# Ledger of designs, part 4: VHH binders against Phosphatidylinositol 4-kinase gamma 6 (PI4KG6)

Target 1, 302 residues: Phosphatidylinositol 4-kinase gamma 6 (PI4KG6), of Arabidopsis thaliana (Mouse-ear cress) (q8w4r8r158to459)
Amino acid sequence: GVEPIPVNGGLGGAYYFRDEKGQSVAIVKPTDEEPFAPNNPKGFVGKALGQPGLKPSVRVGETGFREVAAYLLDYDHFANVPPTALVKITHSVFNVNDGMDGNKSREKKKLVSSKIASFQKFVPHDFDASDHGTSSFPVASVHRIGILDIRILNTDRHGGNLLVKKLDDGGVGRFGQVELIPIDHGLCLPETLEDPYFEWIHWPQASIPFSEEELDYIQSLDPVKDCEMLRRELPMIREACLRVLVLCTVFLKEAAVFGLCLAEIGEMMTREFRAGEEEPSELEMLCIEAKRLTTEQDVLSP

## First folded at step 20 (VHH; from d4 with E28T)

Design e1
Fold by OpenDDE, fold request of step 24:
Structure e1 (fold): chain B 302 residues (1-302), chain A 121 residues (1-121)
Amino acid sequence: as target 1 above (302 residues)
Amino acid sequence: EVQLVESGGGLVQPGGSLTLSCAASGFTVSDNYLAWYRQAPGKKRELVAGIYSGGSTRYADSVKGRFTISRDNAKNSVYLQMNSLRAEDTAVYYCAAAYSWTSFYYGFDYWGQGTLVTVSS
């Protein structure tokens, strides 16, 4: 069979699985090869599974179900998230670091290792959003991705996690239609409100008001149903993650009704740094205030 | 220090019932992952039941419909209700705890000392 190819980029173990023709068909990310995980192939080790990872609110080994969650929440491929699943996969390509295998066996025998991994369909693309100007990106595509990112509080939406596919070889001069493919949702749905990273927040597209269609979509979102679905499909998901989903979704809905654009909503969710200190985001402040009011009401309603 | 202390093991007749308890200290049962394992003489340790952070449960096929895993957050404890016990259920039962669901595949972080369940006529 065609051997998988390790992905050179990123901090975690990832592998391109290929078909008989040698074409990439899937990206596989073992959960125990994540950044700081014990079997990280790139030397970023040192933490146990279940410990705080790259983000304190995302545990080592738990990026996989988040990737799946992003896909599941992307109803009808609204944001164009590639199909993603959690799988048990056995292959010799996977990394096992020394000392993790109780058997000091000296011989690098390519131990066939069975691992739990995220499995995502590989989507052919031409470049990522970090390499090229964003001015050619369709407003609708940016909004759709942004809507998802807000819902799931994506803390890692950088240009490298947005693939770009050219649709029309339009001749030399016409910025041809591009397709955007959002990937790498491993740092979404944190257990607590976290400072998101939305690369699109500064894009002109994000400042364009939502279309009627987009507003209708946002209005149709049901975070309760989302949670029920995720509990069913991903029974390992933490309730804390679901709370974040609910909060962010409700916030999005209210903000949209209020007439805020994608950029404004993203900014409200982003923490501010003043004089070198991190301050709560407007969203966090709203939550604090809401808690205060609720507590006061409980005291007043004996 | 995390401690898991099992109790409730003993001798029971086939068809009987038994409830195992696991009291956790230094580890929060709520919003984490817990499991019961068992090891019969001469056999490998096997997963019997697990409970996810959200309360979802999983069972080995051999115990489905007979065993129930539950937790009491207030008591910081996990339980295994065992009904319709069989001779093949005889084993040392272990409580296990973890901070990640991946532990169901890669191994749990914390273990109790175990409690013996003997099913015999």
Scores: ipSAE 0.886, ipTM 0.954, lowest interface PAE 0.5, mean pLDDT 93
Fold by OpenDDE, look of step 20:
Structure e1 (fold): chain B 302 residues (1-302), chain A 121 residues (1-121)
Amino acid sequence: as target 1 above (302 residues)
Amino acid sequence: EVQLVESGGGLVQPGGSLTLSCAASGFTVSDNYLAWYRQAPGKKRELVAGIYSGGSTRYADSVKGRFTISRDNAKNSVYLQMNSLRAEDTAVYYCAAAYSWTSFYYGFDYWGQGTLVTVSS
């Protein structure tokens, strides 16, 4: 087979898997090579699996199933998340740092290592959203991605995680239609409310009201069913993550009915810094108030 | 310090039942991963049953339908109910704990000392 190529960049281990023609067909991210994980190939080590990672609310080694969750929650490919699966994969290309294998044997035997990894379809693209003006992005594409990001409380939606593909429509005059592909959902579905990072909040598209179609989609969302599906497909998922999913989905639904745009909803979810101190988001404040109003007894753990 | 202490092992007749207990300290069972392993003489350690943080359970095919893994959050303990025991179930049973799914998959973070289960007529 064609040897996988390590991805240069990012904080975690990632590998391009190629077909017989040498074309990238998949990106593979071993769970034990995540940022701060013991087998990180890029020197970002120092934490044990299960400890707080890049985000306090996302544990080291648990970004993989979150990426899969994002795909699974993207019903009908609404936000255009590439197909993603959790796999067991065996290959010599994967990184194993010294000390993890109790056997001090000196000989760097290319240990064929079997690892759990996220496996995502590689999508050919021209650039990412950080490199180019966002003004040409379709409103619908931005909204669809934003809707997903809100649902899953994506804490890492920056321009680098939005791939842009130019659609060659040969016609002279039409401003080149682009396709947006959201990737890298490893820091979504935190165990607690976290300060999200939604780069699209500042895009003009996010301030455009939702279309009827988008509103219908939001209205059709069922966080209970989402949780059931995720429990089935990803039995390792934490209930705390699912609670966040439910909360964020319900919030989205209510906000949309109220007539808020994507940017407004995102802003309500974002923490503010006042006088150098982090303040709770409006969403967090709402939760605090709700807790105050609800007698301790009625917190039925779903 | 995380400690896992197994109990409940012993001698049982074929067809009998036994409940193993694992008391955890320094580790919260309610939101982490736990499992029971066993190792028979001359055999490799094998997964018997696991319980995920969300409460989902997994079983080895050899024990499916006979064994049940459960946890008591209040007691911070995990249990293995073993029914219809067979001679081939004779082994040292180990409790294992992990903070992450990845750790769970690769071999857990913590192990108990084990408890011997002997199934013999």
Scores: ipSAE 0.567, ipTM 0.831, lowest interface PAE 0.9, mean pLDDT 92
Fold by OpenDDE, look of step 21:
Structure e1 (fold): chain B 302 residues (1-302), chain A 121 residues (1-121)
Amino acid sequence: as target 1 above (302 residues)
Amino acid sequence: EVQLVESGGGLVQPGGSLTLSCAASGFTVSDNYLAWYRQAPGKKRELVAGIYSGGSTRYADSVKGRFTISRDNAKNSVYLQMNSLRAEDTAVYYCAAAYSWTSFYYGFDYWGQGTLVTVSS
């Protein structure tokens, strides 16, 4: 077979798997090669699996099932998340750091190792959203991705993880139709409310009101069913993550009904820094207030 | 310090039942991953049953339908109900705990001392 190629970018181990023609067909991310994981090939080691990782609210080794969760939650491929699955994969290309295998044998014997990994379909693309002007992106594409990001509280939505595919060789002067492909959902569904990072919040598209179709989609969302599905498909998922999903989904639904645009919703979810201190987001403030009211009611109801 | 203490092992007749208990300290059974392993004489340690943080369970094929893993969050304990015991179930049973779900594949972080279960007529 064709040897996989390590991905040079990013903080975790990732590998392009190729077909017989040498074309990339999948991206594989071993769970034990994540940032700070023991077998990280890029030197970002130091934590054990299950410990707080790059984000305090996302544990080391748990980015993989979050990638899958994002795909599973993308019903009808609404946001265009590539197919993603957890797999057990055996290959010599995977990294094993010294000390994990007690056998000091000097010869870098390419140890064939079996690893649990996320497996995502590779999508051919031309560039990512960080390289080009965002003004040409379809409003619908931005909204669909944003809707997903809000639901899953994506803490790492930046231009680099939005792939752009040109659909038409736009003749001279026509901004060709592009397709956006959201990837890298490893830092979504945190265990607690976290400061999200939504790159799209600054895009003009995000300030355009939702279409009727988008509103219908949002209205059709059922966080209870989402949780049931995820529990079934990803039994390792933490209930805390699911609570966040429910909260964010409900918030999205209510905000949309109220007439807020994507940018406004994103802003309400984003923490503000005032005088050098991080302040709770409006969403967090709402939660605090809700808790207070519930507690007061419990005290008043002997 | 994380400590796991197994109890409930003993001698039982074939077809009998036994419940093993594992009391955890320094480790919260709720929101983490727990498992029972067993090791028979001359055999490798094997996963018997596991429980995910969300409460989902998995079983070895050899014990499926006979064994049940459960936890009591208030008691910070995990249990293994063993029914229809067979001679081949004779082993030292170990409680295991981990902070990562990947431990089901790569190994658990913490282990008890084990409790002996003997199934004999």
Scores: ipSAE 0.752, ipTM 0.896, lowest interface PAE 0.6, mean pLDDT 93
Fold by OpenDDE, fold request of step 24:
Structure e1 (fold): chain B 302 residues (1-302), chain A 121 residues (1-121)
Amino acid sequence: as target 1 above (302 residues)
Amino acid sequence: EVQLVESGGGLVQPGGSLTLSCAASGFTVSDNYLAWYRQAPGKKRELVAGIYSGGSTRYADSVKGRFTISRDNAKNSVYLQMNSLRAEDTAVYYCAAAYSWTSFYYGFDYWGQGTLVTVSS
């Protein structure tokens, strides 16, 4: 078979799997090769699986199911997340660091190893959103992605995680239609509220009000059903992650009804830095207040 | 220091029942991953049952319908109810704990000393 190609970019182990023609068909990310994971091929080691990773609220080795969760939550491909699954895959291309194999065998024998990995369909694209002007991106595409990012509290939505495909409409003069493909959802659904990173907050598109269609979509969201689905499909998922999902989804729904745009919602979720200190986001403040009120009610209800 | 202490092992007749207990200290059973493994003489250690942080459970095919894994968060303990025991269930049973679900594939972080279950007529 055609050998997979290691991805040189990023902090974790990733591999392009190719078809018989040598075309990339999938991206595979082993869970034990994540940043700080024991078998990280890029030297970013030092933590055990299950320990806090790049984000304190995302454990090492647990980015994979989050990738899948993002896809599963993207009903009807609303945000255009590529198909993603957790798989057990056996291949010699995967990395095993020295000392992890009980066998001190000196010879880097290409040990065939079975790993649990996220498997995502490779989508041909021309560039990512970091390389080109974002002003030409369709408002609907940005909104759809942003809606997902808000729901899952994506802490890593930067331009590099947004692929751009040029759609050759044969017409000479029109700013070529682009398709946006959101990827790399490994740092979503944290166990606690975390400072998100929404690069789209600064895009003009995010300040445009939601369309009726988008509002209807938001209104149709059911975080309870989302949780049930995720529990079924990803039984390993932590309840804490689901709580974040519920909270963010409810917040999105209420904010949308209130008439806030994507940027405003994102900003409310983002922590502010004042005088060099990180302050709670407006969302966090709302949560604190809600808890306070609930506690007061419980005390008053004999 | 994390400690897992198994109890409840012993001799039981075929068709009998036994409940194993694992008391955890230094490790929170709630919101983490627990498992029971067993190792029979001359055999490899195998997963018997696991419980995920959300309470979902998984079982080896050989014990499905007969064994039940559960946890008591208040007691910080995990249990294995074993019914309809068979001679083939004879093994040392180990409690295991982990902070990640991936441990079901790559190995658990913490292990108990094990408790012997002997099923014999």
Scores: ipSAE 0.881, ipTM 0.951, lowest interface PAE 0.5, mean pLDDT 93

## First folded at step 21 (VHH; from f1 with V58K)

Design f5
Fold by ESMFold2, look of step 21:
Structure f5 (fold): chain B 302 residues (1-302), chain A 121 residues (1-121)
Amino acid sequence: as target 1 above (302 residues)
Amino acid sequence: EVQLVESGGGLVQPGGSLTLSCAASGFTVSDNYLAWYRQAPGKKRELVAGIYSGGSTKYADSVKGRFTISRDNAKNSVYLQMNSLRAEDTAVYYCAAAYSWTSFYYGFDYWGQGTLVTVSS
């Protein structure tokens, strides 16, 4: 055993756990060290667990189960989300701040801190997408990640959370093949429809029509079964998150049948600025109208 | 101003049943996390049953099959149905509430005053 290393980047607490050879094997993110959480090690404190967090629709202390949800929803490893679980783990490396009341609270005074944390397999990689031109990324990889991002209404898909791993090139040529690994899903499944952030909307791969394999995968998705699985595996998940999952999965399935490409679907989910004002997305407008119709129908029922 | 008020405790014979109630004010029980804890004399406080925001439940091994936690969101209340009571169930029972699922691991923030349950013949 080798001492875990705190991660310097990001707004929350995160730690590389390493094997006996000093190689990283996991990244661990304690729930009480998230941005605004009481034990945040980087000075971003001031909220209690369960209060609205960095994004109002994702509460403090609730990014960890979202990381696991993204992994569990990634059937057949389709988008290549690294294995992720919630764990109870005890280690002195974890941060403990003075209590929120400071002057009147007793600290636990434990020698070793016990935390509930997300535990994700570390994937060796060469860089992230923010450090690399994106035009050479495999179309299928971009599509598979985008399909997941749509289902979970990812509000944070930027190049910095797409890891790039070079694959061995056994053939002749100067072109390298790469593998994309999506990470940092803590801001998915918001409790309400929200403006997503899909950096891939602007990538040329997103404008290419879905393949037959991708269409078959989309057709096979069952949002009711997804919710049943998540309620069983992640009983702490809020029903509002599940409603967003169902809505976005149904939208994806309908849009794919209509022949829309990844970019077109993402655009319909994204808010626009017009005349200096942010406007609801096309998806938001559709949901507002659908709610109006169901309310009107219920009033007229016998 | 969160207040949790337990009721329904009392003396009961072994094998009997009792229903505990917890009325919440200043805290909405729907879409949040609630639990029953108990503390026997000379013992540490222990989780008896919990209910998650979506309605899923969890139980201590010692009470599985005998106790049932439930809630009524319209009445803003949480209940503990206790059946097949035994002498070892004698304790003060506390209602606890939190806005975070992590309280099942880090401790709950809001507590009632407790209600005594005594199981004896």
Scores: ipSAE 0.627, ipTM 0.857, lowest interface PAE 1.6, mean pLDDT 88
Fold by OpenDDE, fold request of step 24:
Structure f5 (fold): chain B 302 residues (1-302), chain A 121 residues (1-121)
Amino acid sequence: as target 1 above (302 residues)
Amino acid sequence: EVQLVESGGGLVQPGGSLTLSCAASGFTVSDNYLAWYRQAPGKKRELVAGIYSGGSTKYADSVKGRFTISRDNAKNSVYLQMNSLRAEDTAVYYCAAAYSWTSFYYGFDYWGQGTLVTVSS
């Protein structure tokens, strides 16, 4: 078969799997090759699986199920998340660092390693959102992705994680229609409220009010059902992650009803830095207040 | 320091029942991953049962329907109820704990000393 190609970008191990024609068909990310994981091929090692990773609220080795969760939560491909699954995959291309294999044997025998990995369909694309102006991006596409990002509290939605596919050879000068493909959801659904990173928050599209269709979609969201689904499909998922999902989804729903746009909602979820200190987001403040009120009610209602 | 202490092992007749307990210290049983492993003489250690952070459980095919893994968060303990015991269930049983579900594949972080279960007529 055609050998997989390691992805040079990023901090974790990732591999393009190719078909018989040499075309990329999937991206595979072993869980033990994540940033700071023991078998990271790029030298970013030093932590054990289950320890805080790139984000304190996302454990090393646990980005894979989050990628799958993002896909599962993207009902009817609303946000256009590529199909993603957790798989056990065996291949010699995977990295095993020295000392992890009890056998000091010098001969780099291409040990066929079996690993648990996220497996995502590769989507052909032309560039990512960091390379070109965002003005040509459809409002609906941005909103759909943003809605997902808010629900899952995506802490890593940067331009590089938005693939762009040109749909029409727009003749010379017409901003052709583009398709956006959101990828790399490994840092979503943190165990606690985290400072999100929403690249789209500053895009003009995000300030455009939601359409009726988008509002209907948001209204149709059921975080309880989402949790049930995720528990079923991803039994390893932490309840803390699900709590975040519920909270963010409910917040989105209420904010949308209130008439807030995507950018405004994103901003409310973003932490502010004042005088060099990180302050809680408006969302976090709301949570704190809600807890306070609930506690007071419990005290008053013997 | 994380410590896992197994108890409840012993001699039991075929068809009998036994409950193993594992008391954890320095490790929170709730919202983490726990498992029971066993190692029979001359055999490799094998996963018997696991419990995920959310309470979902996993069992080896050989023990499905007979064994039940559970946890008590208040007691910070994990249990293995073993019913319909067979001679082939004879082994040292180990409690294991981890902070990641990936440990089911790559190895658990913490282990108890084990408790011997002997099933014999």
Scores: ipSAE 0.874, ipTM 0.949, lowest interface PAE 0.5, mean pLDDT 93
Fold by OpenDDE, look of step 21:
Structure f5 (fold): chain B 302 residues (1-302), chain A 121 residues (1-121)
Amino acid sequence: as target 1 above (302 residues)
Amino acid sequence: EVQLVESGGGLVQPGGSLTLSCAASGFTVSDNYLAWYRQAPGKKRELVAGIYSGGSTKYADSVKGRFTISRDNAKNSVYLQMNSLRAEDTAVYYCAAAYSWTSFYYGFDYWGQGTLVTVSS
């Protein structure tokens, strides 16, 4: 077979799997090669699996099922998340750091190792959103991705994980139609409310009101069913993550009904820095207030 | 310090039942991953049953339908109900705990000392 190629860049281990023609067909990310994981090939080691990772609310080794969760939650491919699955894969290309295998055998014998990994379909693309002006992106594409990001509280939505595919050679002077492909959902669905990172908040598209179709989609969302599905498909998922999903989905639904645009909703979820200190987001403040009210009610109605 | 203490092992006749208990300290059984392993004489340690943080369970094919893993969060304990025991179930049974679901594949972080289960007529 064609040898997989390690992905350059990023903080975790990732590999392009290729077909017989040498074309990339999948991206594989072993769970034990994540940032700070023991078998990270890029030197970002130091934590054990299950410990807080890049985000304190996302554990080392748990980005893989979050990638899958994002895909599963993207009903009807609404946001255009590539197909993603958890797999057990055996290959010699995977990294094993010294000391994990007690056998000091000096010869870097490419040990064939079996690993649990996320497996995502590779989508041919021309560039990512960091390299291109964002003004040409379709409003619908931005909204669809933003809706997903809000639901899953994506803490790492930046231009580099939005792939851009040109659909037509825009004639002379017309920005051709592009397709956006959201990837790298490993830092979504945190165990607690976290400061999200939504690059699209600053895009003009995010300030455009939702279309009727988008509002209908949001209205159709059922976080209870989402949780049931995820429990079934990803039995390892933590209930804390599902709580965040429910909260964010409900928040999105209410905000949309209220008439807020994507940018406004994103801003309400984003923490502010005042005088050098991080302050709770409006969403967090709402949660605090809700808790206060429920506690008061419990005291009044023993 | 994390400590896992197994109990409930013993001699049982084929077709009999036994319940193993594992009491955890320094480790919260709720919201984490627990498992039972067993090691028979001359054989490798094998996963018998696991319970995910959300309460979902996983079983080895050899014990499906006969064994049930459960936990009591209040007691910070995990249990293995073993029914229809067979001679092949004779082994030392170990309780295991981990903070990651990947431990089902790569190995658990913490282990008990084990409890012997002997199935014999």
Scores: ipSAE 0.778, ipTM 0.910, lowest interface PAE 0.7, mean pLDDT 93
Fold by OpenDDE, fold request of step 24:
Parts: structure tokens; sequence; C-alpha cells
Structure f5 (fold): chain B 302 residues (1-302), chain A 121 residues (1-121)
């Protein structure tokens, strides 16, 4: 078969799997090669599986199912998340660091190893959102991605995680239609509320009000059903992650009804830095207040 | 220090039942991953049952319908109810704990000392 190509970018192990023609067809990310994971091929090692990773609220070795969760939650391909699945793959390309395989054999024998990995369909693209002006991006595309990011509390939505595909529509206009493809959802659905990173907050598109279609979509969201689905499809998912999903989804729904735009919602979810100190987000403050009120009610209604 | 202490092993007749217990200390069974493994003489250690952080369970095909893994968060313990025991179930049973589901594939973080289950007539 065609040998997979390691991805040089990023902090975790990732591989382009290719078809017989040598074209990339999938990106594979072994769960034990994540940032700080024991078999990380890029030298970012030092933590055990299950320890806090790049984000304190995302454990090492648990980015894979989050990638899949993002896809599963993207109903009808609304945000255009590529198909993603957890798979067991056996290949010699995968990394095993010294000391992890009981055999100190010095010779890097290409040990064929079976890995659990996220498997995502490779989508041909021209560039990512970090390389080019974002002003030409369709409002709908930005909104759809943003809606997903809010739901899953994506802590890593930067321009590099948005692929851009130019659509050759033969039409006359200078700025061709582009397709946005959101990727790298490994740091979504944290176990606790975390400071998200939404690059799109600063884009003019995010300040445009939601369309009726988008509002209808938001209204149709059911976090209870989402949780049931995720429990079924990803039984390893943590309840804490699901709680975050529920909270963020409910927040999105209420905010949308209130008439807030994507940027405003994102800002409410983002922590503020005042005088060099991190302060809770408005969302976090709302949660604190809600807890306070519920506790008071419980005391009053024995 | 994380400690897992198994108990409940012993001699049982074929068709009998046994409940294994694993008491965890220094490790919270709630919201983490736990499993029972077994190792028969001359055989490799194998996963018998696992319980995910959310409470979902996984079983080896050989024990499906006969064994049940459960946990008691208040007691910080995991259990393996074994019914309809067979001679082939004879093994040392180990409790395992991990902070990541990935450990089901790459190895659990913590192990008990094991408890012997002998199924013999």
Amino acid sequence: as target 1 above (302 residues)
Amino acid sequence: EVQLVESGGGLVQPGGSLTLSCAASGFTVSDNYLAWYRQAPGKKRELVAGIYSGGSTKYADSVKGRFTISRDNAKNSVYLQMNSLRAEDTAVYYCAAAYSWTSFYYGFDYWGQGTLVTVSS
C-alpha cells in the first residue's frame, strides 16, 4: 500500500493516509500520540494518559472521541465537519517511543502496531483561514461553524483549523465563493467550563444577525437528544462533557432567542482579562448565579 | 497513593455465582474508567468487563450475559458479579483503573494484586 505521510504541523501525531493514486484520503490521529501522550512522535511527551493535556479540562488521550463528537453533533452536515470516526488501525507508520514496548531492542524495527485513532476524511482545500483575509467568507458558513463551536465549547477554533476551499464557480465576480471546512475539534467539550477560543468572534460576519434558517436550526437543537446520541455512539464520553454540551446549547438557544449575534454570544462565553487577572466569563457568572438561586430555593423548600 | 484491593475470590462449583469486589483508594471510581481483567494459567491477561465514566459497560464475548460490572461511588468500589461460572472462568481476576478510556487499549494506570477464582467441581 501507499505509505502514510506524517503531518509535520501540530503538536500531536497525525498521518495522511493516501489512496492508490497517492492522494490524501484521510487524516489519522492515534490517541496515544496526542500532545503529551506517551507515544507522541514530536517530542511533546511527559504526561500520562488521562492527565490534563493542552487544556486542563481535556485529558491526554481523549481528543479522539471529541473529534468524532463534533462530527456527530453536526447534524445534516450543517457546519460542514468532515466525516470522522474512531478506528483501530494497524500500521508500521505509527510511533512507539522507547520504553513503551518492553523490548529495548535498539533497532527501530518498524513494529507494526495497532492504534486507536480518530479517522477523518481528508478534504481537499486551498488554504486555511489564517493565511488569507476572512472578509470574503460567507456569513452563513461562519455562522454555521460558530453555532457548532458554541455548542461544543471549542477551545481551539483558530484560523488554522478552518480550511478554505475555493469554489470555481464560473461566475464573473473577483472574489470566488469559498467553502469553509472546520477541523481539529480535539479540544472541544471540555469537562468544565473553559475559556473558549473563537477566532470568528473578530470577523465581521459574526456580528451579522442570525438568519431565520439559522435561528430555526438553533431552535431545533435538543441537548438531551444530543447527549443520548453521544452516549450511544461514544460510550466513553464523560458526563462532565455532556453537561458542558447541555449548558452551552441551552445558552445558545436562549441567547439566540434574545436576539444576540454570534459574536455577542461568543464574547459572553469568553473570559475577560482585567488587570492581568482572568475573570469568569459572563456565562460562568450566569452559572454561578443560577446555582446560588437554586441553592436558596432548596433551603427555602425543605 | 492509588490502591486497588480485590476481594471475593474463591472456589466455586460450575454453575455457581461469585461477586468480586474492588475497593479503590486514592482513586475516584466515579467519572473514571474501571475494568476487570483475568489471567488464566498459561494465558494472556484479558479484559473481562469495563465500565466507562458515564456508566456504560463493555464485556468480553465469553462473559456476556453472565457477568455484570458495576460500581458504587459512595463506597468507591467496583464489582464483578459472576453468574453461571464455568471451568474456563478459572483465573486470577484483576481490578484496573484509569483516568482515560484510551487505557482500555494501551494499558490501565493502576492494577490490583488480583484475586483467584477457581471454578471446579
Scores: ipSAE 0.808, ipTM 0.922, lowest interface PAE 0.6, mean pLDDT 93

